Miniprotein binders against a7ua95r516to809. Designs and how they scored, part 156

Target 1, 294 residues: a7ua95r516to809
Amino acid sequence: ASLSLLSISDLVPDLQFIFFWMSNAIEILYFIQQKSPAYMQTIELMDDKAGSKESLLSATISANEEAMTILEEVIMYTFQQCVYYITKTLYVVLPGLLDCNPFGTEPSSEQCRRAAGVCVCAVCVMPEAVRRVVSVFQTTSDLLQQYQVHSEIQSQMFAYLFFFTNVSLFNQLIDKGPARGWFQRSRVLQIQASVKILLDWAKGAGHNHLAQKFFAKFCSTVTILASPPQQLSQMSWKALCAEHPSLKPVQLHRILTQYQLMAELGPLPIWQPSSEDEAYIYRTVDLLESFENH
Short names: E, the ipSAE of ESMFold2; O, the ipSAE of OpenDDE; V2, 0.75 times the mean of E and O plus 0.25 times the DockQ between their complexes.

## First folded at step 10 (miniprotein)

Design db16 (at its last look DockQ between E and O 0.99; V2 from the best seeds 0.81)
Fold by OpenDDE base, look of step 10:
Structure db16 (fold): chain B 294 residues (1-294), chain A 80 residues (1-80)
Amino acid sequence: as target 1 above (294 residues)
Amino acid sequence: SMTYEVTIRTDNPEDLQLIAFALRILAKAMNLRVEEVRREGDTLRVRISGTPEQVEYFREIVELWLKVKGIDARVEVREV
């Protein structure tokens, strides 16, 4: 199937299989960790027949560690597979978020229309492009809960997915934004509204802290671009750096330069980088975010 | 060490793959040698080698794990 047709719903059976094994491997690992000390103690309390006890204990410790290592490998592998499939789906749906007009009248979800006619639930009132992104995260959440995956693993999963989403959206906005008109005020406001819906979902799902942390770069970019010229033109480079610490100097400089062009403000001395940052604004290798650092 | 056959029967044969996995890992964690794992319909048969005390402890651990998982299965141990 072409990547363009891949939906999260199509991946549910595969994801269910992976989550099943991930969850069970975690449970067995914790079970062994809880029970192994008592078992080792039983060996320690055995009569020492000619030094065999020490060798048996050592062998058992080694065997126990090997068993745990196998489980850890299963957990890591299944986690990676989940991330792989989910991020593929995100890759397909995320571009639509930047082109979305959330202020348009879109019909309710097909599922709610079939069941109740006109549904006004939070999901049904979402723009289609936003709903598609939320659906990926919601499906992931539902599966994690269905299989009772350990909370730490759930947090790690969402941390990575939010990281991936932020990198993807940020890079697309910086790279393609000028050409696609996403830096225009009207489009920026649409993007801001769409991201707010996503963040509100994350808050409702109990992932507010993670969302705020990992979407910081994208949110900062959108906030700057959404700012009125009258307000933003009064902010110094230092003030903008302080308010948006998630942005590298090269990124902030790029955003401001594109903003100047779009708003026809010309060069603003107040936005001139500090002497300390002047060397960094030319580091184009740091302009786009990397997927490797997570 | 003596050889024992651990037999697990369940009404949910779909659980047998997970049970087999868990048994192998638990046996390994206890330093028990797994000689053979066979599935026969709704029954899993595992041959293990160990001391009587180790095998009894293994039974208890397996039964406890099944209980924690909410799997209704019967565990039988026989010396072979």
Scores: ipSAE 0.746, ipTM 0.939, lowest interface PAE 0.6, mean pLDDT 91
Fold by ESMFold2, look of step 10:
Structure db16 (fold): chain B 294 residues (1-294), chain A 80 residues (1-80)
Amino acid sequence: as target 1 above (294 residues)
Amino acid sequence: SMTYEVTIRTDNPEDLQLIAFALRILAKAMNLRVEEVRREGDTLRVRISGTPEQVEYFREIVELWLKVKGIDARVEVREV
């Protein structure tokens, strides 16, 4: 597929179709749940003329459960399809957050130009790389509102999108950061500023608690890397683990190693892993995160 | 059980796919057997099997669902 096919704008018709059916399946499910007790009561009050009342009730309960199961499967399938399409778009645009300079970037995006003559929005006032990511989230939010998707399903969808974003950014930073120069002080501060813009969008959109929860690993990483040496060198391994519980020992160790290299520090005794963690700092299978566990 | 034909007429034929889906699921939830669903332009015809009492309750539920959804449609039921 082309990069133009991966644009969120190109996917909107397909997403509208999927959201339409997901939303309606949810509404019909709740409608059945609300009306089912009254219908069952009419069967329970029937005359047992042929001795079939209990069999009819049992068959009706089973049919009712089968109908609700069908709807639950439609909801699950359509949810998974939405997430699949949206995350394919996110995958293309997320790496740009690590390369952008939010301090010097002017708004030159097509979306900002297309909005000329209209009141600017949060999307139009941010750097292009951040705007591309926010555009995916904002389009998703707009579709969820358009189709009046149940708020709990909206929360689940953004929980997964934020989880995916965190895993993608963290893995890219850890895996490619040294070669790309992303651990340099000025670069880390630029990354921190770009992520703050994204977190501000999430807060304004009503998803602050989800963003705080699911971005914790990436945010912890950036917070450590942005810390002044004066402050960080006073924190023990135990204190750093306590302050950053989202980071596994191998991950924290790798981040501190990169910090030492960039700050031109020698090994610090205060950063020696605890006895419980000593064996785990070299387990490279635990270094990168899986997209499957959310 | 008797066979009934439920006829749904709407000015918005784009709604008929959703209406057909909803009727199949609502009928199943009430243990009613859907024997045939066919579309003729702006009209949906659904054949169901059940007792007169079940089918009347089904008609009431379908009309209520259409109202809740805001779909402008007319529902007619006849024995066939």
Scores: ipSAE 0.759, ipTM 0.945, lowest interface PAE 0.6, mean pLDDT 84
ESMFold2 (binder alone), look of step 10: mean pLDDT 86; pTM 0.838

Design db17 (at its last look DockQ between E and O 0.94; V2 from the best seeds 0.75)
Fold by OpenDDE base, look of step 10:
Structure db17 (fold): chain B 294 residues (1-294), chain A 80 residues (1-80)
Amino acid sequence: as target 1 above (294 residues)
Amino acid sequence: SMTYEVTIRTDNPEDLMLIAFALRILAKAMNLRVEEVRREGDTLRVRISGTPEQVEYFREIVELWLKVKGIDARVEVREV
């Protein structure tokens, strides 16, 4: 199937299988960790027949460690597979978020239309492009809960997915934004509204802290671009750096340069990078975010 | 060490793959040698080698794990 046709719903059966094994492997690992000490103690309490006890204990410890290692490998592998499949679906749907007009009237979801006609639930009033992104996260959340995956693993998964989403959206906005008109004020406001819907979902799902942390760079970019010229032109480079610490100097400089061009502002001395940052604004290698640093 | 056959029967044969995995890992964690694992319909048969005390403890651990998982299965152990 072409990547363009891949939906999260199509991957649910595979994801279910992976989550099943991941959850069970975690559970067995904790079960072993809980029971192994008691078992070792039983060996320790055995009558010491001529050094056989120490050998048995050592062998048992080694065997136990090997068993735990196998489980950890299964957990890691299944986690990676989940991330792989989910990020593929995100890759397909995320570009639509940048082109979305959340202020338009879109029809209710097909599911709600079939059941009740016009539904005004939070999902049905959500723009289609945003709904597709939220659906990936919601499906992931539902599966994690369905299979009772350990909370730490859930947090790690959402951390990575938010990281991936931020990197993808940020890079697309920086790279393609000027050409696609995403730096235009009207488009920026649409993007801002769409991101807010996503963040509101994350908050409702109990992932507010993670979302705020991992979307910081994209949100900062959108916030700057959404700022009125009258307001932004009064902010110094230092003030902008302080307000948006998630942005590298090269990134902030690019955003401001593109904003200036789009808003037809003349050169603004107040936006001139500090002497300390001047060397860094030319580091184009640092302009786009890497997926490897997570 | 003596050889024992652990038999697990369940009404939910779909669980047998998980049970087999868990049994192998639990046996390994206890330093028990798994000689053979066979599935026969709704029954899993595992041959293990160990001391009577180890095998009894293994039975208890398996039964406890099944209970924790909410799997309705019967565990039988016999010397072979």
Scores: ipSAE 0.635, ipTM 0.902, lowest interface PAE 0.7, mean pLDDT 91
Fold by ESMFold2, look of step 10:
Structure db17 (fold): chain B 294 residues (1-294), chain A 80 residues (1-80)
Amino acid sequence: as target 1 above (294 residues)
Amino acid sequence: SMTYEVTIRTDNPEDLMLIAFALRILAKAMNLRVEEVRREGDTLRVRISGTPEQVEYFREIVELWLKVKGIDARVEVREV
């Protein structure tokens, strides 16, 4: 049969190799940056012999810049390779979050309720679909810490992974949601609960600020869809735009149209876009997010 | 410019690839020309060209880098 190298555990040896060279290139770059001023000063303080001091300094500055450029290229290449491998595994596991029922038709959740007093539900708490996503993030975090990757690079790595996750989930929800039944209220509440588990992991891992920043669009979408009809129907378009600034007019309009259909609130439009937004609500080129926006 | 041979001996030969990379980059950052890199078991031999003052500073930088990295290695420099 066909072999797939899409699980994160299968990629760990390759990721270890890449993280090793990335972390060392970062450390050597930092080391050079810290030591170069002192070295240049020793050249500047030399007794000038036949004018060679100025030529040596100029050549040394150029060579120093070339060395740092080589290291920056190694860092960029290795970072991109890490992101490539990790996002390939995320791409496979992320759709499961949208189909997941975290409230427990799974035997372990039912077994906990029915086996009164003997079941410890710790193993039943996280749905398998959520666990697969968390496993990718946790493995990444463990590798970054194992190789002592500079904290700024660790933050950039998770910023991109959260950005990728948001784009992937948002695009699938908007594009495939009607056909998959994901706009039904019971399904939206299940999606909301699954995402909360993921956000709780990010908070516990020290990435709360990044998760809040980069999941805003997807979270806004789910929040709107989970809202009770009587509350949402009383909000103006202007108020909804103000509450959900991460959503483009075409995105907000599409979400509200699907909400109205799902809630069976009739054919008459409830939310009237402002005159300035009317130009944008039909720009279908702006509906889905690009993975290139990072 | 004179030619020097830098000899690195380590108890952990798996570190030699990293040490060779670091020496090559550090030498370039100091405008020292690396002419040859040769491995002999647990020993790395690197030939560089520079002034005596540049090569002495290079040795100090390499020893400091090895210390910061926590690599147990012995550094010798000889004019060739």
Scores: ipSAE 0.737, ipTM 0.941, lowest interface PAE 0.6, mean pLDDT 85
ESMFold2 (binder alone), look of step 10: mean pLDDT 86; pTM 0.838

Design db19 (at its last look DockQ between E and O 0.94; V2 from the best seeds 0.78)
Fold by OpenDDE base, look of step 10:
Structure db19 (fold): chain B 294 residues (1-294), chain A 80 residues (1-80)
Amino acid sequence: as target 1 above (294 residues)
Amino acid sequence: SMTYEVTIRTDNPERLELIAFALRILAKAMNLRVEEVRREGDTLRVRISGTPEQVEYFREIVELWLKVKGIDARVEVREV
């Protein structure tokens, strides 16, 4: 199937299988961790017949560690598989978020229309492009809850998914934004509104802190681009660096340069990088974010 | 060490794969040798070698795990 046709709904059966095993492996691991000390103690309390006890204990410790290692491998593998499948779906739907006009009238979701006719729930009033992205996250959340996956693993999953989403959106915006017109004020405001809907969802889902942390770079970029020229032209390079610490100097410089072009502003001395940052603004390798850093 | 057969019967046969996995891991964690795992319909049979005390403890642990998981299953142990 072409990646373009892959929906999160199509992956639900596979994800269910993976989450099932992940959750159970975690539970078994914790179960062993809780019960093993008592078992080891029973061995320790056995009559010491000619050093056999120490050997048995050592062998049992080793066996226990091996069993735990196997479970950890299962957990890691299943986690990676989940991330792999979910990020594929995100990869397909995320570009639509940048092209979305959230101020348009879009019909309610087909699912809600079938069930209730006209639904005014938060999801149904979302633009389709935003709803598709939210659907991936919501489905992930629902599955994690359905299978009662340990909270730490849930947090790690969302951390990674938000990281991936931020990197993807940021890179697309920086790389393709000028050519696609995403740096135009009207388009930026649309993107800002779309991202706000996503962040509001994340807040409602209990992931506010993670979303704020991992979307910081993309949000900073959008905030700068959404700023009125009159306001942004009054901000120095140092002030912008301080307000947007998630942006590397090369990234900030690129954003400001593109903003200047888009807004037809002349050269602004106030945006001149500091002497300290001057060497860094030419590090084009640091312009785009890497997916490997997480 | 003696060989024991642990039999688990459940009305939830869809859980037998999970039970089998859990049993293998739990047995390994206890340094018990698993000789054979067989599924027969709604029944899982596991042959384990160990001391009587180890196997009894294994039974208790398995029963406890099943309870924690909310799986209704009967565990029987016999020497073979």
Scores: ipSAE 0.702, ipTM 0.922, lowest interface PAE 0.6, mean pLDDT 91
Fold by ESMFold2, look of step 10:
Structure db19 (fold): chain B 294 residues (1-294), chain A 80 residues (1-80)
Amino acid sequence: as target 1 above (294 residues)
Amino acid sequence: SMTYEVTIRTDNPERLELIAFALRILAKAMNLRVEEVRREGDTLRVRISGTPEQVEYFREIVELWLKVKGIDARVEVREV
């Protein structure tokens, strides 16, 4: 119940308990799946007197499926609990990425500019806002490894965490961006740099494919907003849709409207939606993304 | 069906909660009815109902699972 403003480090003991049971339930499920066929075969090879073999086999198949269902429910419940706690901490730290200035005079910024382009100790030299987000992801990764959670489940967990991160950042940018000044070009460039640091962490952690997949909408948004006006103004609506397929027409329209305002390109719309998209560019119910699992 | 008592003793009593869970689910998976689970110090006592052939296979599966998991434990089965 008191999860507001709670850091991931405060939750580690509870997460350790949940990961322990999740990992063991997964291992027992795998064990049953590998050993049950041999057991069923021993029943099939029994001497069939009075037909009791068929009843025993049928009952055993049913019981086996019930046992696996129980384990699947435990795995699902523990997975959901992990995600719940982790995303609560993530939700608290994510807005800081939108307010972050990674180009400050911090040692991490200056050291990266002086070096051959790569920060060796990324967590130690990151801007504070990025470090807080990476700390959540890194702690999660460390716990998954500590408890030897199956690699498929690890991938599913990071897929959801990146999905959650994308939805949270995109929704806040679109919803609060005008009031918070996040569409100003200097701020967009700062956001782009902060996200690049986060994506570099994901690549180094072995999650590059998942990050590319699940951050696509937010990254497309930032890419458009960061584009030089001469380059972007020469692209048609259809070309932008093709280059950024993750964006819905209403989302692209809102982004381009904010871009035109902040780049001071006048009030006359530059980009003309297609006739099919024109029907949907003002559907505000489609503007923000759902936190539902896609 | 006959009633058996499966006794598991380990030097690592902190693992008994995991062992109890695993035994319940493994017995279920083999269509064995678990009647009772008791913990007595470093010992877990489980009463199950099944045929002698089912219970012998269950014992073998439990011993294999303990080995795969790296749990040093002694498994005994007796008819009650």
Scores: ipSAE 0.750, ipTM 0.941, lowest interface PAE 0.6, mean pLDDT 86
ESMFold2 (binder alone), look of step 10: mean pLDDT 87; pTM 0.845

Design db2 (at its last look DockQ between E and O 0.90; V2 from the best seeds 0.78)
Fold by ESMFold2, look of step 10:
Formats: structure tokens, C-alpha cells, sequence
Structure db2 (fold): chain B 294 residues (1-294), chain A 80 residues (1-80)
């Protein structure tokens, strides 16, 4: 038999099941944490006729910790299952961000208005490729709120989703960008605008700090590529490394090489790597990011 | 040191899976030994071992948890 990836809407029933158990495990863990001190106190106040009070207290503390450990394992397992299903849908929709044009064309907008409709389609609608990604994030957010998952766990989940998004977009841009023409100036500006829409969603959803942290590598890449030649050509290798610490030397070198090709710039002395970095700019094993947390 | 049977009855049998999970974890958290868990239609029967004081505290904790969760269920405890 064959298995296929489902859209996020097709996965909602399975995600509801997993969030139900995760949320309840979190709530029971919290409940135990709130009630344990009073229970331990009742044991400490017991009449110790047999001299076994210390042993009973120790056993009770151990049993309490074991119960909380079981709940933590359930929470971790259900969390991992949610992330697994959600990232499978993200993997399908993320490449479209690199191909989309978030700017409407004047003829399309003019044509819609000339039809005398109240519909202002191109300027009133989020680009479809961006909408598909936002839909995954928004559905996830809605489910987390529906099941009243603790904000701490919600933040951890979006940290994983943003990390995955960053790795996927960065790797595809670096690996496929030359063949796809994604390093062309006009294309980079379109990518930058599309990512801006995602970052605005993250900010409005209360995840700005996570997005800033976990999109850093991809955002740095796009920021460099979008920079005007007059501005970028005045920044040294050391200055670029300092401004973009998320980029490895091999990654920065590759980005600058592609920038030179598309901007039709010759070699620039100011972009010469430092002596320490020269050994690392050709380490192609370090070029693409791992989907594992390393 | 004594064995008790905790009986949970609910109008919503769908809740019994969650109730069973919660009772197992709560019993463990408060150092009661769960001997057996049986499900019979709308009824959950849990055999636990402990002192009368432990079992009474467990009863209070289960009733409080059911109230916090908003689950309409009847809790009965008997010595067996």
C-alpha cells in the first residue's frame, strides 16, 4: 500500500486526537504539582508509632516523581507526533514561497477594477503560496488554543516549526537557486516580500521573538542578496560575518559569489575572507543545513 | 495494606478512557498501588491497595479533579 502527505485540513482529526491527550497530560501534570506539597505535609504530620515515617515519605516522593515523569514522556511523545505531521505538510507547501510573486501587477489590478467589480483581487488577497504556509501555521495555532495547551508548549512547537521552515527554505535556495534563477535581483526582492508576510503573521500571532531567532539564517541570506550593490560593496568580509553571525563561512562565501554573478560585479578585495575563514569557505559538507538539531 | 474498589459511573462513556488514564496516574502520584482496572460499559472499576487514610485522600483528589475537568461522574469507594 502507498502513503501520501495530506493537507493540513485533512490532518485536523488526527491532530485533534493528539492535542487532546497532550493537553490533558499537561493539565494532570499541573494538577499533581499543585496538590503534592499538601499531601507531603500530611505525611510529615503523621503519628510515627512504627518509626516508618521517613521511609513512607521517601517512597511517596519517588512515586510522585515517577508519575510526573510518565506525564512528561506522554507530553514529549505527543508533541513529537504533532510536529512530525505538521512538518510533513510544511515540506510540501514551503517551496512555493521561493517561486511566488507577492506583488500584484498593475494590469491585473487595473483589469479587475475595469470589470467594474467591487472585487479588488490582486491587491486585496494574500498570494496563494504564502496563504498555504500561513494556513499551516494558523491551523496549528487555532488547535493549540482550542485545546488550551500551555503557552510554554505552544512556544516550543512554533520554535520547531520555524526551525524546520528556515532549514527547508535555506537549503532549497542555496541548492536549487542557481538553476531556478532565484538569485536574480527581481526574484530576491519577491522572496523578501513573501517572507515579510510570514514574519508579519508570526509577529501578529505573538511569536515574533521565535521567528527572529529561528529564521535568522534564511533572513540573513535574503537580506544580503537584496542589498543594493553600492551598499553591499562597502561592507568587508569581517563586517558581514559580524552582522550575520548565523551564516557559516562557506555559506556566506557562496551567497557573495552568487551576488557577484547576478550583479555582474568582478571580484572585490573587501570581500576576501579572513585568514581563519579561508580554510572553511570550500567546505561543501557545511553548505546545507541539517533538519536535525545540531 | 487493605484493598479497595473505586467505582466510577458516568453518563458519558466517552470520558472513561480519560478518567482511567487520570486515575492510574493520580494513584501512582500519591503512592497507591493499582491492582486492576476494568471497564464495564458506563462503569470503571479500579482496585487499589493502601491505608484507609491514603484511599480517602485519593477519593478527595479524584473528586476534585473530576470537578476541575467538568466531568459529571459518581465516585464510590468500598473495602474488598
Amino acid sequence: as target 1 above (294 residues)
Amino acid sequence: SMTYEVTIRTDNPEDLELIAFALRILAKAFNLRVEEVRREGDTLRVRISGTPEQVEYFREIVELWLKVKGIDARVEVREV
Scores: ipSAE 0.738, ipTM 0.941, lowest interface PAE 0.6, mean pLDDT 85
Fold by OpenDDE base, look of step 10:
Structure db2 (fold): chain B 294 residues (1-294), chain A 80 residues (1-80)
Amino acid sequence: as target 1 above (294 residues)
Amino acid sequence: SMTYEVTIRTDNPEDLELIAFALRILAKAFNLRVEEVRREGDTLRVRISGTPEQVEYFREIVELWLKVKGIDARVEVREV
């Protein structure tokens, strides 16, 4: 199937299978961790017949560690598979978020229409492009809850998905934004509104802190671009760096340069990088975010 | 060490794959040798080797795990 046709709904059966095994492997791991100390103690309390006890204990420790390692491998593998499938679906739907006009009237979700005719739930009032992105996250959340996946693993999953989403959106905006017109004020305001809907969802889903942390770079970019020229032109390079610490100097410089072009502003001395940052603004390798750093 | 057969019966045969996985891992974790795992319909049979004390502990652990998982299964252990 072409990646373009892959919906999160199509992956649900596969994801269910993976989450089932991931959850159970985690549970078994914790179960062993809880029971192993008592078992080892029972061996330690056995009568020491000619050094057999120490050998048995050592062998049991080794066996226990091996079993734990196997479970950890299963957990890691299943986690990676989940991330792989979910990020593929995100990859397909995320570009639509940048092109979305959230101020338009879009029909309610098909699912809610079938069930209730007209649904005014938070998801049904979302623009389709936003709803598609939210649907990926919501489906992930629902599956994690359905299979009672350990909270730490849930947090790690969302951390990575938000990271991936931020990197993807940021890179697309920086790389393609000028050509696609995403740096135009009207488009930026649309993007800002769309991202706000996503962040509001994340807040409602209990992932507010993670969303704020991992979307910081994209949000900072959008915030700068959404700023009125009269306001942004009064902000120094140092002030912008301080307000947007998630942006590297090269990134901030690129954003400001593109903003200047879009807003037809002349050169602004106030946006001149500091002497300390001047060397860094030319590090084009640091312009786009890497997916490998997480 | 003696050889034992652990038999698990359940009305939910869909759980047998998970049970089999759990049994193998639990047996390994507690230094029991798994010799054979067979599924026969609604029954899982696991041959393990160990001391009587190890196997008794294993039985208790398996029963506890099943309980924690909410799996209704009967565990039987016999020497073979």
Scores: ipSAE 0.755, ipTM 0.941, lowest interface PAE 0.6, mean pLDDT 91
ESMFold2 (binder alone), look of step 10: mean pLDDT 86; pTM 0.833

Design db20 (at its last look DockQ between E and O 0.93; V2 from the best seeds 0.80)
Fold by OpenDDE base, look of step 10:
Structure db20 (fold): chain B 294 residues (1-294), chain A 80 residues (1-80)
Amino acid sequence: as target 1 above (294 residues)
Amino acid sequence: SMTYEVTIRTDNPEYLELIAFALRILAKAMNLRVEEVRREGDTLRVRISGTPEQVEYFREIVELWLKVKGIDARVEVREV
């Protein structure tokens, strides 16, 4: 109940605090890494009084490593906290993406209406459900930029968020899709359009490669489901495996089985798994994606 | 080793906790003993033990860090 009311905007103050410390810890770490060699050299150049220099150097190296370890712990902790809060928000808004009809006329965002009357920006023309998801990512991007977080950490953050989003959407689609009617062609086309808007945003935000990589499984699923029966029925199991390598055999088999039922095609011998894959299509444990594999 | 007090005064008191954190970490990284860290209003006071050369280097590195961060702060060092 309480989770459904949590918006990314409500988390901004907490996230700002975390990003502040994360960014600064990273900067201090790099600063130490840059300056420590010169400091060590100054110790090395000191007059060697009876082995005291070596001991001092060793102690200083150890102290330096400990200091860096503390910073790394702060960075890791703050990163994890950011991910926790952001994914919590994503968890709330992502189901709406699957139910979204992007072909409907929805009003511009309230924020843009208040500021400019009628806004035709890319965000304002988005369906509300898509906009909510994009808002989470955009807010994350804005905060990362605001606090000048190191680019590598930004990439890692988005990699994880896209991974999480893909897993969440894929699992929901596979698990609940048949019951929710998301496997119906009209609904699939809506989902495909919604995902395209998200991917277009990611491309515009400079995360095209990451988005393509981490959304591959969900996109493959949607692509298969969006395919016309006349086209998909001409594709063999092997061809589908080759075209959609992100899908496990059990996943592909599930998708095709549900597609067959929905499209009333009857059994298609051409979709019969290969002898090599036949053992794997029954591995139901591999059907849903795990959040732990990242 | 002697004991020194490093005093940092800033017009940006919102950064005092960050400065305190940075000072502790930088001192540790230099193998300097931090004896005490106190905040008094817009002033941070850090007591450290080390050689004169170490403390001078510490002053320089702190000033450099503050500059890199864009924090306007005055750093003073005195023996105590």
Scores: ipSAE 0.765, ipTM 0.942, lowest interface PAE 0.5, mean pLDDT 91
Fold by ESMFold2, look of step 10:
Structure db20 (fold): chain B 294 residues (1-294), chain A 80 residues (1-80)
Amino acid sequence: as target 1 above (294 residues)
Amino acid sequence: SMTYEVTIRTDNPEYLELIAFALRILAKAMNLRVEEVRREGDTLRVRISGTPEQVEYFREIVELWLKVKGIDARVEVREV
């Protein structure tokens, strides 16, 4: 199988099928919930000549609950399938966001290329790597709207997609950053710019609150790494923990260690962990985030 | 308890699989036993068991659901 089979465009027909059934299962569940009291009343008004009314009512309540359970299972299953397929495509495209240069990318149109001699930067376009991530989010948003999926389900889906994005970017940066040169200051500034483009999309799409919540760890990391040495060197460990509560002690320690190395601030540690945090700064089990947040 | 055949005819055949699913779930929610579901072109034939009053209420519920969903369909019920 080719990585091209993981493109969001190739998955649209399957996603359309899944969203169709998810949306309709939600509508039928709501319909049953609204009509069940009236139906139960018709049984309660039934002529009870053989004393069967109580048995019928009890069986009908049980059957009604079973029907709603089936619909809830369909909704959960279809939601899980959507998330599975969408996150598979995200997993393929997210690493490129850490390698892209949003400042030095050549214009994508001939009109923009021909204007380069006069420097008309107002026509600059989104970097390809960022565009690929945005395309996954935008396609998901378009499908949810096309099938009129309940707004609470839409929020849950984007909450998970942003969570997945944050975990993937953070883990890649921490794990591969030293070997890939991603902690160099010019690279950090490029990553910061790329993330801003993604956050701007989320704001324009009406998901700003979810993006702020679920990107916090990665954004804190990039904010620290992008800080000027004069400003960061003056902050205590306690102040950094208070400013960046999303970061665990081992994570903050790793980030500051890389910062000190890349800013060439010498071998003497600048930031001294609190006595309580010292026990945790080398807990490698806590360094990378889990994709299962429970 | 008698057996009835519910016939659904629609000029929107893209909805027939959804209609079949909805009928099974609505019947179950009303404690009606679905014996058989057959698709014949643009027509669904569903055999259910219940009292005459339950089956008439089922027909009313199915017609209401079709109206809410915006599906243009005709519902017929016959004792078999």
Scores: ipSAE 0.756, ipTM 0.948, lowest interface PAE 0.5, mean pLDDT 85
ESMFold2 (binder alone), look of step 10: mean pLDDT 87; pTM 0.847

